# Designs tried in a protein design chat: VH-VL binders against q9m1h8. Part 28

Target 1, 233 residues: q9m1h8
Amino acid sequence: MEETMAEEGCCENVESTFDDGTNCISKTEDTGGIESKRFYLARTTAFEMLRDRGYEVNEAELSLTLSEFRSVFGEKPELERLRICVPLRSDPKKKILVVFMGTEPITVKSVRALHIQISNNVGLHAMILVLQSKMNHFAQKALTTFPFTVETFPIEDLLVNITKHIQQPKIEILNKEEKEQLLRKHALEDKQLPYLQEKDSFVRYYGLKKKQVVKITYSKEPVGDFVTYRCII
Short names: E, the ipSAE of ESMFold2; O, the ipSAE of OpenDDE; V2, 0.75 times the mean of E and O plus 0.25 times the DockQ between their complexes.

## First folded at step 11 (VH-VL; framework fv_ecleralimab)

Design G3 (at its last look DockQ between E and O 0.73; V2 from the best seeds 0.68)
Fold by ESMFold2, look of step 11:
Structure G3 (fold): chain C 233 residues (1-233), chain A 120 residues (1-120), chain B 107 residues (1-107)
Amino acid sequence: as target 1 above (233 residues)
Amino acid sequence: EVQLVESGGGLVKPGGSLRLSCAASGFTFSNAWMHWVRQAPGKGLEWVGRIKSKTEGGTTDYAAPVKGRFTISRDDSKNTLYLQMNSLKTEDTAVYYCARDLEYWYFDYWGQGTLVTVSS
Amino acid sequence: SYELTQPLSVSVALGQTARITCSGDNIGSKYVHWYQQKPGQAPVLVIYDDSDRPSGIPERFSGSNSGNTATLTISRAQAGDEADYYCQVWDSSSDYVFGGGTKLTVL
C-alpha cells in the first residue's frame, strides 16, 4: 500500500553523518533524490512525447531543470500533482491525461477507482498510465472499458526519450488522405504495405494506431534519400 | 448519439434537379469524411460519392454513373452534407443515404434515407 | 473496375450456422466490411476490417477473409437475423465497392 511504503522512504531520516565510515556512506543514500529524479525524467519525456504527438505543451515544462522540479514538487513528489492534462492543438476540446501510478500492485479495483475519479473530466479522449508495478491481465482488461484509448508505459521506458537519445531518420505520419493517395499512386491495396508492429517502441512513443502509415526518410549521403513506408498492425 | 437525417427527396422529371441535405449531430462533423450511398427500389447498395474533411483537403470523388452531374458539398458550421443532383435520369431513382466514414474506409453510421423518384 | 460477387440468397434453419460469401480478385489484400439491412431500414455495420464487431453486435456474427473469398458467418441463427447482407471494400482503382447483396432467410 502507498501509505505503508512511506516508512521505507523515511529511513534516510535516521542517517549517520558522512564521516561515519562505510555505514555513513550507506546511510546517506537519498531515496527521495532518486525518486524525484525518476519522476522528473519520466515527466519530461512525457511532455516531449505529448508535444511530438501534437498536443499543446507549455515550453516551460520542456525546459524545466531537475532543481526547479524539486523546488516545485519536492524530493518525494505527490503523484496526483505530477499528472499532465493538455489539449490537442488541432482540436482543443480533446484532452489527454497522464497519470503517474504508485508502487502498489495495479488491480481491477485500482482501475475502477481511477475510472470513477476521472469520470467527470469533460473532453478527455485519451489517457496514459505511467507504471511502477506490474499490471495483471484482469487489470489490463479493465482498461478496455474506458470510453477512450488508455496506454501504459513502465516508468523505466520513459527515463530516456528514444527520439533524441538514438539517431533517427525523418518520420512523417500520414493522414488518411495521404495514405489513400499513396496506395492509388502505387496501385497498392491496404494490406500490401510493409508492416510495423503496434508494440514497437517507436509506434508506442507516437501513439500510432492500426492502419496508420508512417513515411520514413533515411539520409544516405552522398547517394541521396531513401524513403520507405510502413503500416501499423 | 450519432444522428444523420436526410431530407429533400421527392418526385422530379428527367433532366431536372434536386438538392438533398443530411443534418448531422452527435459527433465532430468537420473531422469526418461523408458519403452518399443509394439504393434503387428492390436493388443493392451503390456508392455515389464522398467529400473528405476540410483538414484533409475537402476534395470530392464520384462514382462513374454520376460524375459530372452530381456535386457533393458540406457546411461544417451547420453540420450539414449536401448532394446537388443535376440532369437527373430515371436510373437515378433510389433511396439516398448519407453515411459517415470516420476510420479507414467503411460506413459506421447511416441515415434513414430520402427517396428520389425520377419519372415523366 | 473492381467487382464483388455475393450469392443472391442463402437459407438457414433456425439455430444453425449461416455462411454468406463475398468473392473478388485478391479480396484478401483488402479489408472487408459487412452490413445488415432489414426491409425498410437503413444498413447497419455488423463486421468491419474482416472480422471485428462494432459494439452491440452479437458474438455469433463473425467474419473471415483470405485469397479470393470473404465470409460472414452467423452462428445460432435467429429469426431476427433475416435480412439482406452486403459486403464492401475500398479499392485503389474503384474506390468504394459493394457486393450485390445476399438475402438471408431463416426457416
Scores: ipSAE 0.556, ipTM 0.865, lowest interface PAE 1.6, mean pLDDT 86
Fold by OpenDDE, look of step 11:
Structure G3 (fold): chain C 233 residues (1-233), chain A 120 residues (1-120), chain B 107 residues (1-107)
Amino acid sequence: as target 1 above (233 residues)
Amino acid sequence: EVQLVESGGGLVKPGGSLRLSCAASGFTFSNAWMHWVRQAPGKGLEWVGRIKSKTEGGTTDYAAPVKGRFTISRDDSKNTLYLQMNSLKTEDTAVYYCARDLEYWYFDYWGQGTLVTVSS
Amino acid sequence: SYELTQPLSVSVALGQTARITCSGDNIGSKYVHWYQQKPGQAPVLVIYDDSDRPSGIPERFSGSNSGNTATLTISRAQAGDEADYYCQVWDSSSDYVFGGGTKLTVL
């Protein structure tokens, strides 16, 4: 009678104690309250992300409270009013647009309508679509028709800023010179660096591109700092 | 539209000097690494040297055949790249191209080139 | 010094597929870039980072890189594809290195 010890894989529910004072969405919030809170969180994270990408972001947008957000946008925000359009700090002629999509399925028609709607925006060099629904393959293909890069984020991915996690490593993006120096120092070829995939949450957050190198610093007490480099593929 | 326009080519005697210019437009010149690449008549492409962006140190590197004789410089206020060529040799005869390296170590835009002829 | 080797010439019939090779020691660990140069013109980037195409370059142009050989592939060759083609890499010791170039003739 071989007792097959079922290794109960302790899925330790890492209750990430988000010590962020954002109270758990109390079950008592009305549907409007939940929706406004989602948009608040996503929009705030989007601003933080844009700041960290080198865009010019007003500090007032980063410090906006939920109460203030609701006072401005209401409990059921108009999606068009939630849009973010900010210039790149290094080139103010280049702007990025963040568009919050509705809950309806995103179709080619939806993408075309958006394209027409934003056609008058001068200086757009990038766009982020915040999605509340799935995008079909045809709609995804239609995004390639824009004259600039379009990124998509499920709104769920923006409800929490991944960089604020207590255990998150420090990420530094190397410039071209620093990358070259790194490769020379270690006698490495460009493809010999450990890889980080473009689908990685940090890569997406920072908007990192292929061939960029990031310095990742892990701080583990008491062992100290561990540094690794990753190349985006 | 990105444009690179070389000038200053001509006939020079061995041991002479010449200064080439490359006028850049249609992009933020100050952010780009800029290069000179040459092509001798009926020959292949040969990298001459580069200058990095000022924000990334503004340092220069040269190919071995031109090292110590050629100097690359830039004036970001004028969107202009320069190649000072001293102690010219007959083997320096080539069309000289300026090229942009904005991404990682490739030339996405080239000028039309300027001919330098070193002859006695 | 790091060196890249290309065939001197390649011929292709109209509408057929041309393949131009670029060989280098462990070139698969590098990114390879390709330039087209027509007679009397400046080089034009046609492939970067092994297989990526700049805007305006036809889909007929493709690149691959593995082991010691990178390949530029031109499908459905057209008369206008007749040119010299150069591969290029960056090397930590040699900086920017070009291949010797390949003359593509379209027959």
Scores: ipSAE 0.760, ipTM 0.952, lowest interface PAE 0.6, mean pLDDT 91
ESMFold2 (binder alone), look of step 11: mean pLDDT 96; pTM 0.967

Design G4 (at its last look DockQ between E and O 0.62; V2 from the best seeds 0.63)
Fold by OpenDDE, look of step 11:
Structure G4 (fold): chain C 233 residues (1-233), chain A 120 residues (1-120), chain B 107 residues (1-107)
Amino acid sequence: as target 1 above (233 residues)
Amino acid sequence: EVQLVESGGGLVKPGGSLRLSCAASGFTFSNAWMHWVRQAPGKGLEWVGRIKSKTEGGTTDYAAPVKGRFTISRDDSKNTLYLQMNSLKTEDTAVYYCARDYEYWYFDYWGQGTLVTVSS
Amino acid sequence: SYELTQPLSVSVALGQTARITCSGDKLGSKYVHWYQQKPGQAPVLVIYDDSDRPSGIPERFSGSNSGNTATLTISRAQAGDEADYYCQVWDSSSDYVFGGGTKLTVL
């Protein structure tokens, strides 16, 4: 009775050393300098994410330097001033709002206050909350009371743009036609595509929804490009 | 609010022609795939055909029973969907619904329909 | 051509749970959508993607899909639930396919 030890393939956590050319935050930066830098990075990544999601983003916001950011927002930015509100390119009547939350615990009261505050914003169809603290279950439930989809991002997830990592595959989102053609071409049913979970970092970055299909291209030298398709579930 | 309003239904003789219209409002019409679905009196729903968005090729597909006789078109500038029906048959008698396919292959909004009666 | 089969009729007592089935080959590999049609009215989407509810549809409506059978479940049936119900899928060969419809009677 030879117990074939199934070698648990160690998923080597490739700690992708993000060699982000972001200079080591020198220990000597004033606490205000660290905070401003954090907001700068997160806000920049948020703009990039919104651009990649098909929102109309001003190139000036994408090219803003840390120095310029600090000149505009200061070393201790007012959170309300950091807000991003941009229209969807395909439907300018639809706007997305990005809200930077404070370091205080996010409560139902906080969410309600935010809801009241944004109630006058016409054309909001989505919101992103950038979190610096944990959200309790009640506050999470309160987010479902918004008339539009609310996404939450820990600010740490926005400090680095995941799509800029050299080892990251190229991701292309298929439109409806392309999805249909893919299914027809391969005689596949809609649920027969390999899955990608909504919790995936790329799925979150691109704001992909259920049933969307992504083309993922892996470039491995010298073998060439490997292409796979995944459906969001 | 999304609204779809069909018009152009009526009585027509076999072999005749009729053009239906569907006026769309409350959404970006140009981005939507639009469909015609019909229902014969006392019968079930039957898909007639579709037209894709212009950005996705604007191509049309038809159910076998109407292929070669019916033509779907759209005017995005007018937010209007059309169904040109030629060589009408008695079996084409139905309420014709305009429907939106905004997501993936289901009809999230329907018009109230327009009755087409093909009779001698 | 791809076909969907529904029972012609289902009866449910007031306040009880109705179940309407839709059967098709490899239906579990497809997303099933459900429409309610009341007499003299247009169809209304009540379930999409097997189990998702559009806004405004009561939680009493639920859907499931597995194997070759999808089920629309209407809990705590109300008189206003009396209608025809249609399942629908997209098929790569047949495009959009409806079931034959099921008349739900609330007793």
Scores: ipSAE 0.761, ipTM 0.950, lowest interface PAE 0.6, mean pLDDT 91
Fold by ESMFold2, look of step 11:
Structure G4 (fold): chain C 233 residues (1-233), chain A 120 residues (1-120), chain B 107 residues (1-107)
Amino acid sequence: as target 1 above (233 residues)
Amino acid sequence: EVQLVESGGGLVKPGGSLRLSCAASGFTFSNAWMHWVRQAPGKGLEWVGRIKSKTEGGTTDYAAPVKGRFTISRDDSKNTLYLQMNSLKTEDTAVYYCARDYEYWYFDYWGQGTLVTVSS
Amino acid sequence: SYELTQPLSVSVALGQTARITCSGDKLGSKYVHWYQQKPGQAPVLVIYDDSDRPSGIPERFSGSNSGNTATLTISRAQAGDEADYYCQVWDSSSDYVFGGGTKLTVL
């Protein structure tokens, strides 16, 4: 049978209040359950992002349900168990590490401790920190001393995968040779391509750097496909 | 630390040949485009040619004055760039630098150069 | 073939600001890079992508590029800034092009 009500059997789409003893959804519920859902969403988005960046990601991780996640990691997951380490498909000797940080302030001491923890992880070429708190200037500067790229994402930015959208265009990243051929083919100079800012959500999602070029293919009826190129600045 | 060290320069007669080497360290050599740039005594910098990374075809391009006479090659297992110079002319007299083009079309690191003198 | 023009020499008093120009047709459509070369030494990148500084280059070095002219600016000039300076671009038809170089003399 097909119906629109939730499987939970509780009231849905009503505003909950702290004073209502009949509230099916309560803000006084175990906050550990809320945090496990946030980690689940962010971790799933991280796997999708890594897959889309060209890393080898197990399909089981992409299809994991919240219930299955909680069965494995619990309602209050141990953050170190949430870490992701996967190889680049094009060069399996190169790995990326995703680290979920706690709610405590991130300091130079925190960054140094992380460095020690990962010192034996051979083949790391990149790292992503998922943040739940602000990082001071000194801690940010300490990240730049790592021998590889370190990116940061507030956990809030990973609760929804921005690439899951109706009418999303196809995006392809050009290497340097492909960019050169594009410019020669059209008799263009480097700055004559339309820009896309480094802070753009898609740029951050794919980890793109200044001067990289993305090919964007739009498909829509009745016009059909058309292609545009944008350069990161 | 990125380091580029040229070798193989010397005195050669017009019409002769010489092979230069550039030993690279401190970076993933196979991902970089590598170039030769020369500087005649008391003159400015002049681009000689380049070789792209192997994954991007490993193709070479040359400036017009050296096309057909010079050959650039690379050995990624030895992190070494080569310049084979044939049919040398007196106007080829210069200090030859190897240079790294890692980002987009500028030279972020240079070797110290090796002098090639073409004289009778 | 694409050409870049630089003045042959520029003089600056110690502590003052030096400006070295690089001119080319529609130069503002390209990224301009600058190299410093001291006597007997290899060139060193001091500015890339018009205005960016590589690590280790003091903030006294800055760059701009607009229209047909790019400018390397060296503020609070020091004796150690005395060198030859070259601009360079990539051009879609001429590939890598250097300017003729400018000798900066710090008086």
Scores: ipSAE 0.518, ipTM 0.845, lowest interface PAE 1.9, mean pLDDT 86
ESMFold2 (binder alone), look of step 11: mean pLDDT 95; pTM 0.961

Design G5 (at its last look DockQ between E and O 0.64; V2 from the best seeds 0.00; counts 0 for: pae E 2.2 > 2)
Fold by ESMFold2, look of step 11:
Structure G5 (fold): chain C 233 residues (1-233), chain A 120 residues (1-120), chain B 107 residues (1-107)
Amino acid sequence: as target 1 above (233 residues)
Amino acid sequence: EVQLVESGGGLVKPGGSLRLSCAASGFTFSNAWMHWVRQAPGKGLEWVGRIKSKTEGGTTDYAAPVKGRFTISRDDSKNTLYLQMNSLKTEDTAVYYCARDYEYWYFDYWGQGTLVTVSS
Amino acid sequence: SYELTQPLSVSVALGQTARITCSGDNIGSKYVKWYQQKPGQAPVLVIYDDSDRPSGIPERFSGSNSGNTATLTISRAQAGDEADYYCQVWDSSSDYVFGGGTKLTVL
């Protein structure tokens, strides 16, 4: 993804003769401010993504400003405080957990420690790991031992919400019943739908799985909507 | 561990009725589409019917030979699938399996089967 | 109504490769599933989505599907592979369709 964040203009407002360069240097060296902004942006995108996936998300979290975020979590947020745990709207017994990982490489040890930490959280049916570092192949394999789906997102992929770009299509996910009805209505077989790859950014944003079908609506003003269906492969 | 256990099979006369049960465990039963598949002695597998999850309408569909005579139901509070068989015929003699369809239209887990014998 | 055809039987020498076919009109447009049934036992899924193996199914089981024929391949056949094998598809008009079954004999 492209980085859209702009630097603050702190040096433009400073004209002090003795502290001018020092204050600017101090501001440009403030990695805590940049760190908190990155977590704020990623966490906000995560809430929006969970809402769009059908989870119950507190509206206050969606409208939280950077200043409010910093007053609650500080300039160097403690990662465990950033975690998100919200229930699915359609079945409140099912919860998803979002965990913000640190900058150290993620190993089998760290994955197993996480597994132990969450073992008492009743009702977890999915988890998302927000990564700041590489996860080696042994750690990735360890994720498969969880009794539910675990997704990973590099934090860079969450700094902007891809669904908020102008002229994005509307995405609707079909359940199994709706897919069956679509195929019957058009006398189609499963493999006769056009494909979307699992690595597609929109597929990842909505957490879609192989063989799910999405309805994609492109709004063409003033002509009206253009609808297509795609099957995840 | 996913387990499906059928029960209720037995000997019944033509025209009679029988109710089969399938006890499910080890998975979220309410999310699954559940099926009955049968196998006559020495013969192949034959799909009997299905019931969809309640959240997807809970509707039933049946193979032509049993439509109007068999009724599939589910009790999600008991994790149990049922097959009510009425107006039984000799050709309904078979081992009846329950099967889970959690993904897209294949049977990933099967019960052990229960024998239904329809004879005079 | 959609129909699937399988040979009644297939024989394979111990350690050799067995191939079991499943024929249907344009079966290549459908996802094929294969079930193994040993005497006195319930069926077990061994292949789904043409070529994918469920957990616990050895790699010597493989599948292919194109045109009008799907094939289950069992390499290095073992005595324990002796069983009946059924193919199955979903069809938009006929729903769940099984083949007639193939008895695999390991000599």
Scores: ipSAE 0.467, ipTM 0.821, lowest interface PAE 2.2, mean pLDDT 85
Fold by OpenDDE, look of step 11:
Order: structure tokens, then sequence, then C-alpha cells
Structure G5 (fold): chain C 233 residues (1-233), chain A 120 residues (1-120), chain B 107 residues (1-107)
């Protein structure tokens, strides 16, 4: 009875050393300094994300330093002042709103209050909520009452831009024509493309929708570029 | 609100020509793929053809029965879709619908249609 | 050419569940759309991507697609559901393909 020891392949947690020159938050930074830094990073990533989604983003917002951010917003930023509202480049009548939520639990009441608060905003077609706390099921359901799509991001997911990771593949979103050509070229049906889940971090970052196709290019030296296509499901 | 309004339908003799128009409103017309779909009296829906957005090449495709006889065009400045029908046949008698394909290969909005009757 | 087959007619009693089928070769690998057409009216999209509903379409309308058959299900049928229903797909060789349509009668 040879006990075949199943070698548990140690998935070495590749600690991706984000060698981003982001100085180690010195332990001595005042609690206010940490908070302002978090908002700075999250807001910057949000702007980058919006840019990459095709929104009109001012380059000055992308180039803002932490020092400048603190000069404008202070060490304890007012959450309402952190809001981002930018138009879509392809349709300036469509705007997206980014709202930074507080540390308090997000309830139905909180969502309703937000809904009332933004009701006067004309041209909103999407909203992003940056969360610092858990949202309960009822609050999540209340988000569906908005007349536009609401996305939620834990603030932790925005502290680092996932697209800036050196090992990240190049992602290109195919337009409708390119998708059609791809399917025709390979004699594929729409559901025969490899899938990428909506919960994927890249899918969320780019705000990809169901049935969109992405071209993913992996560059591995010395082997060269590997290209794959995935459909969002 | 998205609206599509067809016009230009009427009576025409076999071998004749007719031009249909579809006025679009309530959306960015220039970004939409636009289609013509027809329905013969008491029959089902039949795809006629499409024109893609200019940003995606602006190319046209046609169903086999109308290929070489029908031409789809668009004027984005006027938010208008056209169907030029030449060499009309009796079997081309139908209500012609303008339809939007804004997403992937389905018709999310339709006009009310315009009747084309090809008769001797 | 790719073809879709629908029954010519389906009858349902008021308040019961209607099922309209659409058959096509490997249709399960395609996204199916459904349109409702009432007499003298333009078609209205009621289902896309097999099971998704446009805004304003009641939850009574649902879709499924597997293998060679897609199904439109109309629960709690109402008199206002009496219409022609068309399935539609996109095919790489045939482009946009409609089924022959199914007349739903509510009894």
Amino acid sequence: as target 1 above (233 residues)
Amino acid sequence: EVQLVESGGGLVKPGGSLRLSCAASGFTFSNAWMHWVRQAPGKGLEWVGRIKSKTEGGTTDYAAPVKGRFTISRDDSKNTLYLQMNSLKTEDTAVYYCARDYEYWYFDYWGQGTLVTVSS
Amino acid sequence: SYELTQPLSVSVALGQTARITCSGDNIGSKYVKWYQQKPGQAPVLVIYDDSDRPSGIPERFSGSNSGNTATLTISRAQAGDEADYYCQVWDSSSDYVFGGGTKLTVL
C-alpha cells in the first residue's frame, strides 16, 4: 500500500515586492498623516482608473503630490471635497461620480441619504463608491435603486494601481468591430472565448462589462509576447 | 428617450427604386450600429442589413436577398439612417424597421416601421 | 445558413406559465435574444444575452439557453402577453438570424 505522498505544491506567495518608491509609511506619521495618505493614493488611483476608462481627467489631478494634496485637502480631508465628477470623453453629457464613504457602517439610510444628496446632479450615468467599511446586504440592495450603475471599491483596492505592476500584462479592450472580427477570424461563437469574471481586479479597474473582450499581452523575456483573448462574463 | 422614426415608404412598381429614412434621437447616433429589419405582411422578421459606426469602420453588411440591390448609408450630422432600395421586387413588400444595435448584436430599440409595397 | 426554429403557436391559460422554444444548432454557444411583437406594433426587446431583461420588462419574462434550445418563459401569463415572439442570434456566417416567430395566445 504505497502511500503516494501528494506533494502539496507550496503556492509560494510571490510577495510582489511593489518596489514602488512609495516611502515606507514611517511608523511615526500622525494618524492624520496616514489618513490623508490613504485618500491621496485612493483618489489618485481613482483618477487613473477613470482616465483608463475613457473619462476626461485633468492631468493636474494625476500629477498631484502628497504634499500638494495635503495643502488642498488637509490632513483630515472632508469626504465631500474628495469627490470626483468627470465626463466621459466620448459623451460629455455622461458623468461619473466617485464618492468616498466614511468609516461608519454603510446602511440603507446612508445610501438613501447619498441618493438624495446627488439627486440634483445632472448627467450622472455611473457612480463609484469608495468604501472604508463593510456594506450590509440591505445597503447593497439599495444601490440598485439608483438610475445608473453603482460600483463599489474598498479603499484598500485603490491604494495601489494594479496596472502599474511591472508583471502585469498589457490589457486592451476590443471594440465591437474588433470583437466581431476576432470571432469571425477564428470561427468562434460568442461564448467560446475564454472567460474572465467580472470580479477580476482588472475587470473592475477597467469597468469592463459582460460580453466585452480584452486582449491580454504577456511579455516574457526571452520568449516574447503571448497574446490571449478573454470575454467578460 | 431613444426614438427612431422611419419614413419614405410607399407604393412602387417592380424594378423601381425607393429611399427610406430613419431619424434617430435620444442617443449618440454616431456611436451606434444601425440596422434595417423588414417584415412581410403576415410573416416573420427578416434582417436586411446594417451599417457600423464610423469609428468602427462604417462598413455595411447585407442579407443575401437584398445584396447588390439595397444600400445602407448614414448621415451622422443629421442623425439619420438611410436605405436605398433599387430593383425592387414584389417579395420586398414589407414593413421596414429601423433598429439600433448599440451593444452586441441585438436590437434594443426599434422604430414603428414604414410600409413598402411593391406591386404592378 | 444558420436557422432558428420556433413553434408556430403556443397557448397558455391566464395566470399560467408559457414556454416558447427556439431551436438551432449549438444555439447554447450563442447569446439568444427575444422580441415581443404585438399586432400592428414594432418589436420590443424582452430578453437579451439569454436571460437578461431590458429596463421596463417584467420579471415574469425569463430566458434560458442550453444545448440546441433556447426558451423564453413567461410566468403568470397576462392577457397583454398575447403577441408574436421571435428569437434572434448572431452567427458568424449568417449574421443576424431570426426565428420564424411564435404566436402566443392567452386563454
Scores: ipSAE 0.762, ipTM 0.947, lowest interface PAE 0.6, mean pLDDT 91
ESMFold2 (binder alone), look of step 11: mean pLDDT 93; pTM 0.943

